VH-VL binders against UPF0173 metal-dependent hydrolase Caur_2542. Designs and how they scored, part 13

Target 1, 243 residues: UPF0173 metal-dependent hydrolase Caur_2542, of Chloroflexus aurantiacus (a9wi57)
Amino acid sequence: MATLGRNVTITLIGHGTFHLTTPEGRNILIDAWVDGNPVCPEPWKARVRENLAAIFVTHGHFDHIADLVDLARETGATVVCQYDMVPYLEGEGIPAAQLVGFNKGGTVTVADVRATMTTAHHSSTIYENGQIINLGTAAGYVLRFSNGFTVYHTGDTCVTMDMQIIGELYRPDLVILPIGDHFTMDPRQAAYALKLIGAKYAIPEHYGTFPILTGTPEALIEHCREFGVTTEVIALKPGESVS

## First folded at step 26 (VH-VL; from v1 with heavy chain S28T N54H)

Design w3
Fold by ESMFold2, fold request of step 27:
Structure w3 (fold): chain C 243 residues (1-243), chain A 122 residues (1-122), chain B 106 residues (1-106)
Amino acid sequence: as target 1 above (243 residues)
Amino acid sequence: EVQLVQSGAEVKKPGESLRISCKGSGYTFTDYYMHWVRQAPGQGLEWMGGINPHSGDTKYNQKFQGRVTISADKSISTAYLQWSSLKASDTAMYYCARLGYDFRGPFYFDYWGQGTLVTVSS
Amino acid sequence: AIQLTQSPSSLSASVGDRVTITCSATQKVKWMHWYLQKPGQSPQLLIYLGSNRATGVPDRFSGSGSGTDFTLKISRVEAEDVGVYYCMQAWRYPYTFGQGTKVEIK
């Protein structure tokens, strides 16, 4: 298991949901599939609620927001999301004071983290009361911590040349990216994404939760060797942390 | 058309082993979890566990853990439920069921096998 | 485990009656699903994810509710609606079913 040594703890809750503790000791979540997440360990369902300062939302699919409204209301956490998602979440009962809406290219500071919203190439809708509701466009985040440690969470996406620009502008230390195939990048595409970004560490996500998501960390590692990518892959199991 | 076809009824004695099967067709077998549900005579439905047929990963209801083994052979699109030593209390109808989801959300049993009646008596 | 309790446990209805079946959970669930097991048959999906009708299910069937309290309604019962109705949750492990509601048509 690698050691980051940067006073940031990253825990895979399951699928695409991550819990992070900042250098200041602030707790944040990226996406919100927790109680209904079949791979989330039972103890972590309670732990994600403890002193939760913020939830960063990548997009509106059920496997990313199924627990969002409940968590936000129960914890008082600030919900950071794409601007167009704000009216929907307020209508679902999240107080306006808890909502921070912005858009791609913008930067906000929440929970002592500078968060820049990036592109991601994916859909962002939910189905509710017989209607398909558009929740903006899918997004990723560059999270810059107070000590300079920088995490790029790509969100659900294909490989895109924008990842090269993100790598050059922000020089992330660690990337969180999908490898599951079918709905997102497969392991070979993800290895190429890591080549474009150039980070020291990568944590694969969004694989194995559904049988159709067939990518594996082993395949990612093999394709990193194929492309000469030196990024160290840290394959977390749900409930496991790296710090 | 999605179909789940189970092996035929079994009459067994306590202590005997048994493996029953569920063959999926009309869909990509390895794309969905397969689960097993028990119904004792005259009783309700009880979830036993399931398997990811691509990876072989299983999850069991604690009540049945150590009592049964769930497995799959993806080369023939077949899931199995197996006992190493049957008890009279294992007398029940056993259903396989596919765990479904779509863009609306997860999870629900969308397709069911016809059932396999297992009778265990001396 | 999340226990699901249905009410009533059985009922007898005339063709054209409105039937209401409730399902109470011991813990909050996001979605309830409903199944019908006709005599001698496998269970079949009726309502999934709270209120969506499965393919081929007539619009006289509807599902509603949230939190811990959920309802299945049959607006005008027909003779073919006989069987045992089950609510079911697959929100948290272990997956659980209600005890069933037997519906007879007199």
Scores: ipSAE 0.777, ipTM 0.913, lowest interface PAE 1.4, mean pLDDT 95
Fold by OpenDDE, look of step 26:
Structure w3 (fold): chain C 243 residues (1-243), chain A 122 residues (1-122), chain B 106 residues (1-106)
Amino acid sequence: as target 1 above (243 residues)
Amino acid sequence: EVQLVQSGAEVKKPGESLRISCKGSGYTFTDYYMHWVRQAPGQGLEWMGGINPHSGDTKYNQKFQGRVTISADKSISTAYLQWSSLKASDTAMYYCARLGYDFRGPFYFDYWGQGTLVTVSS
Amino acid sequence: AIQLTQSPSSLSASVGDRVTITCSATQKVKWMHWYLQKPGQSPQLLIYLGSNRATGVPDRFSGSGSGTDFTLKISRVEAEDVGVYYCMQAWRYPYTFGQGTKVEIK
């Protein structure tokens, strides 16, 4: 198991949901698919709710927000999301005071984390009551912790030159990126993304949850070699952590 | 055409082991979860668990966890449900069912096997 | 576990009648599905995600509802519609079914 040594604990809950503990001891989620997540460990269904300060939402697809409303309501956690999602979440019963809506390029400070919303090439919709509801566009986040540790969560996305900009501009220490193929980057594309970003660590996500998501961390590592990428790949299993 | 073909009826005694099978065809076997649902005589449907045939990852109903094992052999597009020690209460019709996927929301059983009747009696 | 309760548990209808079956959940569910198990057969998907008819399902079948209350309707029941109808939620583990509604034709 890799050691970050930056007093930030990152736990894969499952698929695209992550639990982080900040240097201040604050608990935050990136996205929220927990109770119905086929790979979420049973103990974490309760643990994610403990002292949850904030939920950073990348986009509106069900596999990222299925438990967002419930978790927000149960915990009182601040929901950070693209502004387009705010009306929907209000309609679902999340108090306005818990919602922080902003947009790509913007930065907010929530739970002592300085968060910048980034580009992501993907869609952001949800299906309810026979209708597809637009929830804006997919996004990523650059999360800067108080101790200088910087995490770049790409969100669901294909590889893009924007990743080089983000790599150069924010110099992330660790990147979280999808490798599952079909709906996001495959491992080779993800390896190239890592080349562009230039982070020391990478945590692959969004694979194995569904049988059709065939990407593997092993394949990612192999393609990193192909592109001369020296990023250390930390393949977390659901429920596993790195700190 | 998608088809799920299950193994034949079984008559067993308590304490015996058993493995029943479900073979998928007409689709890419490793692209879909395969689940098992049982139906006791004259009763309703009960979800038992499922498997990702590609990775081998399983999800169980806690009611059945530890009592049954779900597995798959992707080389022959076959899923299995097995008991190490049967009980009389295991008497039921067992269905395999493919878990379909839709972009609007996944996780419905779009195809079912014909069922395997398992009778356990002393 | 999310419990699903169907109403009624059984009904007898005449050909051409309108049939309504309800499914009530103990908590909010986003993904509700309906299955029909005809006598001596395996269950078959009827409605998925509340209101979508599965392939080959006649338009006399319709599904509606949200939250904790869902409904399956047959506008004009036919003899071939005899069987047990089940609602199922796949929103949370464990997946659960209603107790079933037996539909018979007079």
Scores: ipSAE 0.885, ipTM 0.938, lowest interface PAE 0.6, mean pLDDT 96
Fold by OpenDDE, last read:
Structure w3 (fold): chain C 243 residues (1-243), chain A 122 residues (1-122), chain B 106 residues (1-106)
Amino acid sequence: as target 1 above (243 residues)
Amino acid sequence: EVQLVQSGAEVKKPGESLRISCKGSGYTFTDYYMHWVRQAPGQGLEWMGGINPHSGDTKYNQKFQGRVTISADKSISTAYLQWSSLKASDTAMYYCARLGYDFRGPFYFDYWGQGTLVTVSS
Amino acid sequence: AIQLTQSPSSLSASVGDRVTITCSATQKVKWMHWYLQKPGQSPQLLIYLGSNRATGVPDRFSGSGSGTDFTLKISRVEAEDVGVYYCMQAWRYPYTFGQGTKVEIK
């Protein structure tokens, strides 16, 4: 397994949910599908709740926010999200004091992490009580840690030239990106995304959880070769970590 | 048309092994989870577990963990439920069921097999 | 595990009557579904995700509810609606079913 050497621990919880520990020892989540997630390891259902400081939400689809409200209420964690989600989340029972709403291009500092919301080409809705609720638009994040380590989470998205802007502007060390196809990039698109971004490391996500998500890390690596991408692909299994 | 066709009724004795099957057709077999649900005589429905036919990953009800094995052969679009050692209490109707999803949400059993009756007695 | 309790456990109705079945959960669930098992048949999906009729299900069937309380209604029951109705949650593992509601026609 790869070693980052940047005093940041990244754990795949499952599908599109990640657990990170900052240099300061703060625990944060990216998205929140845990308890009902078919691939989430049983021990991590409790572990994600331990000293949870913040949850960074990419978009409103169920496979990313199914457990957001419960986790936020149980832990008191700050929920960072697109401003459009704030009224919905308040209505679901998250205290207003725990909600940090902002928008794409903006930056907030939460749990000692400088988080910039980025574009993602995808939708953001949820079905509740017989209706589809619009929760804004899909987003990604550039997470800048106090020690200079920078993670770019693309969010659910297709490949876009905007990724080159992120690569040049923030020079991320590590990219988290979907490769599952059907609902997000396939491995070839993801490889091209990596070409645009130019990061040293990449963690693929959003594959295998549903049978229809057929993308594989192996395919990603193959297509990286196709495009002359030298990014090191770190294929984490649920419950596995890199630091 | 989506169809789930299960293997025939089984009469077994305690301690014997058994594998029953469920063949899917009319859809891409590897695009959906396949689960097993049992129904003891005169009783309700009970979820046993399921499999991702593409990856082979399984999820079990803890009640049945270690007693049954769910598997699949995607080359013939078939899921399996098997016991290494049957008990009398395993007497039940066993259904395979496809776990569906749409844009509104996931995880409902949209198609069911016709059931396989398993009788275990001395 | 999330327990689901249906009410009533059984009922007898006349053709054309309105029928109401409730399902209560021990904790909040977001993914609740309803099935019908007709005599001698496999279960079949009626309502998914609380209020959506499955393909081929007539509009006399409707589902509603949220949180811990869900309801299945038949506006005008017909002879073909005889069977056992089950609520089921897929919100948390293990997936669980209600004990069933037996519907008979007088």
Scores: ipSAE 0.931, ipTM 0.956, lowest interface PAE 0.5, mean pLDDT 97
Fold by ESMFold2, last read:
Structure w3 (fold): chain C 243 residues (1-243), chain A 122 residues (1-122), chain B 106 residues (1-106)
Amino acid sequence: as target 1 above (243 residues)
Amino acid sequence: EVQLVQSGAEVKKPGESLRISCKGSGYTFTDYYMHWVRQAPGQGLEWMGGINPHSGDTKYNQKFQGRVTISADKSISTAYLQWSSLKASDTAMYYCARLGYDFRGPFYFDYWGQGTLVTVSS
Amino acid sequence: AIQLTQSPSSLSASVGDRVTITCSATQKVKWMHWYLQKPGQSPQLLIYLGSNRATGVPDRFSGSGSGTDFTLKISRVEAEDVGVYYCMQAWRYPYTFGQGTKVEIK
């Protein structure tokens, strides 16, 4: 397993949900499918709630936000999200003081993390009470920690040329990106995305949780070799960490 | 139309082995988990476990872990439930059920097989 | 494991009666599902993800509830509604069913 050596710990909770401990010792989540997540280890269901400072939300699909409202209300964590999600979340009982809504290209600081919202190309809706509710547009994040370590989480997306611009502007050390195929990039597309971004490390996500998500880290590695990509793939199992 | 067709009823003695089957049609077999549900005579429904037929990964109810093996042959769209050594207490109806989900959310058993009655008597 | 307790365990109803079946969970569940097992048949999906009717299920069936308390209602019972009704959760492993509610129509 690789060592990051930058005083940050990244744990795959399962599917698309990640727990990070920042260099300052602050705990954050990216997305919120925990209690109902079939691959989330039981110990981590309790642990994600411990001293949780913030939840960054990529988009509004159930496999990313199914536990969001409960977690936010239970923990008091700041929810960082697409501006158009704010009215919905406030209506669900999250206090306005916990909500930080912004939009693509903007930067906010939460839990001493500078978060820039990026493009992602994906839908963002939920289904409630017989209605489809639009929750803005899907997003990714560039997370810049106080010590300069930089993580680019692409969100759910296809490969896009914007990834080259993001790589050039922010020079991320580590990328988190989907490889599951069907709803997102497949492994070959993801390998090309890594070529565009140019990071030292990558953590694949969003694969295997549903049988139709057939991409694998092994396939990603093979396609990285195909494109001459030197990014080191760190394939975490649910509950597994790198630091 | 989605159909799950199970193998026929079985009468066995304690200690014998058995494999029953569930063939899926009318959908892409490897796109959905396949699960097994047990119903002892006169009793309710009890989840046993399931399989990702694409990867072969399995998940078991701890009560049945080590008692049965769930497997699949994706080339013929068939899932299996098997015992290496049956007990009289294994007498039950066994159903296969597809684990459904869509944009509304996961998970629920949307389609069921007709059931396979397994009778184990000394 | 999340235990599901149904009430009542059994009931007899006349055609046209309103029937209510409750399902209580020992922990919060995001969605409850309901199945009907008619005499001699496999279970069939009635209500999924809380309140959605499965294909072909008449509008006299409805599901409601949240948190730990869920309800299935039949607004006007028909003779074909005989069988055992089960609530079921697949929110958290292990997946569990309620113990069933036997409905007889007289």
Scores: ipSAE 0.767, ipTM 0.909, lowest interface PAE 1.4, mean pLDDT 95

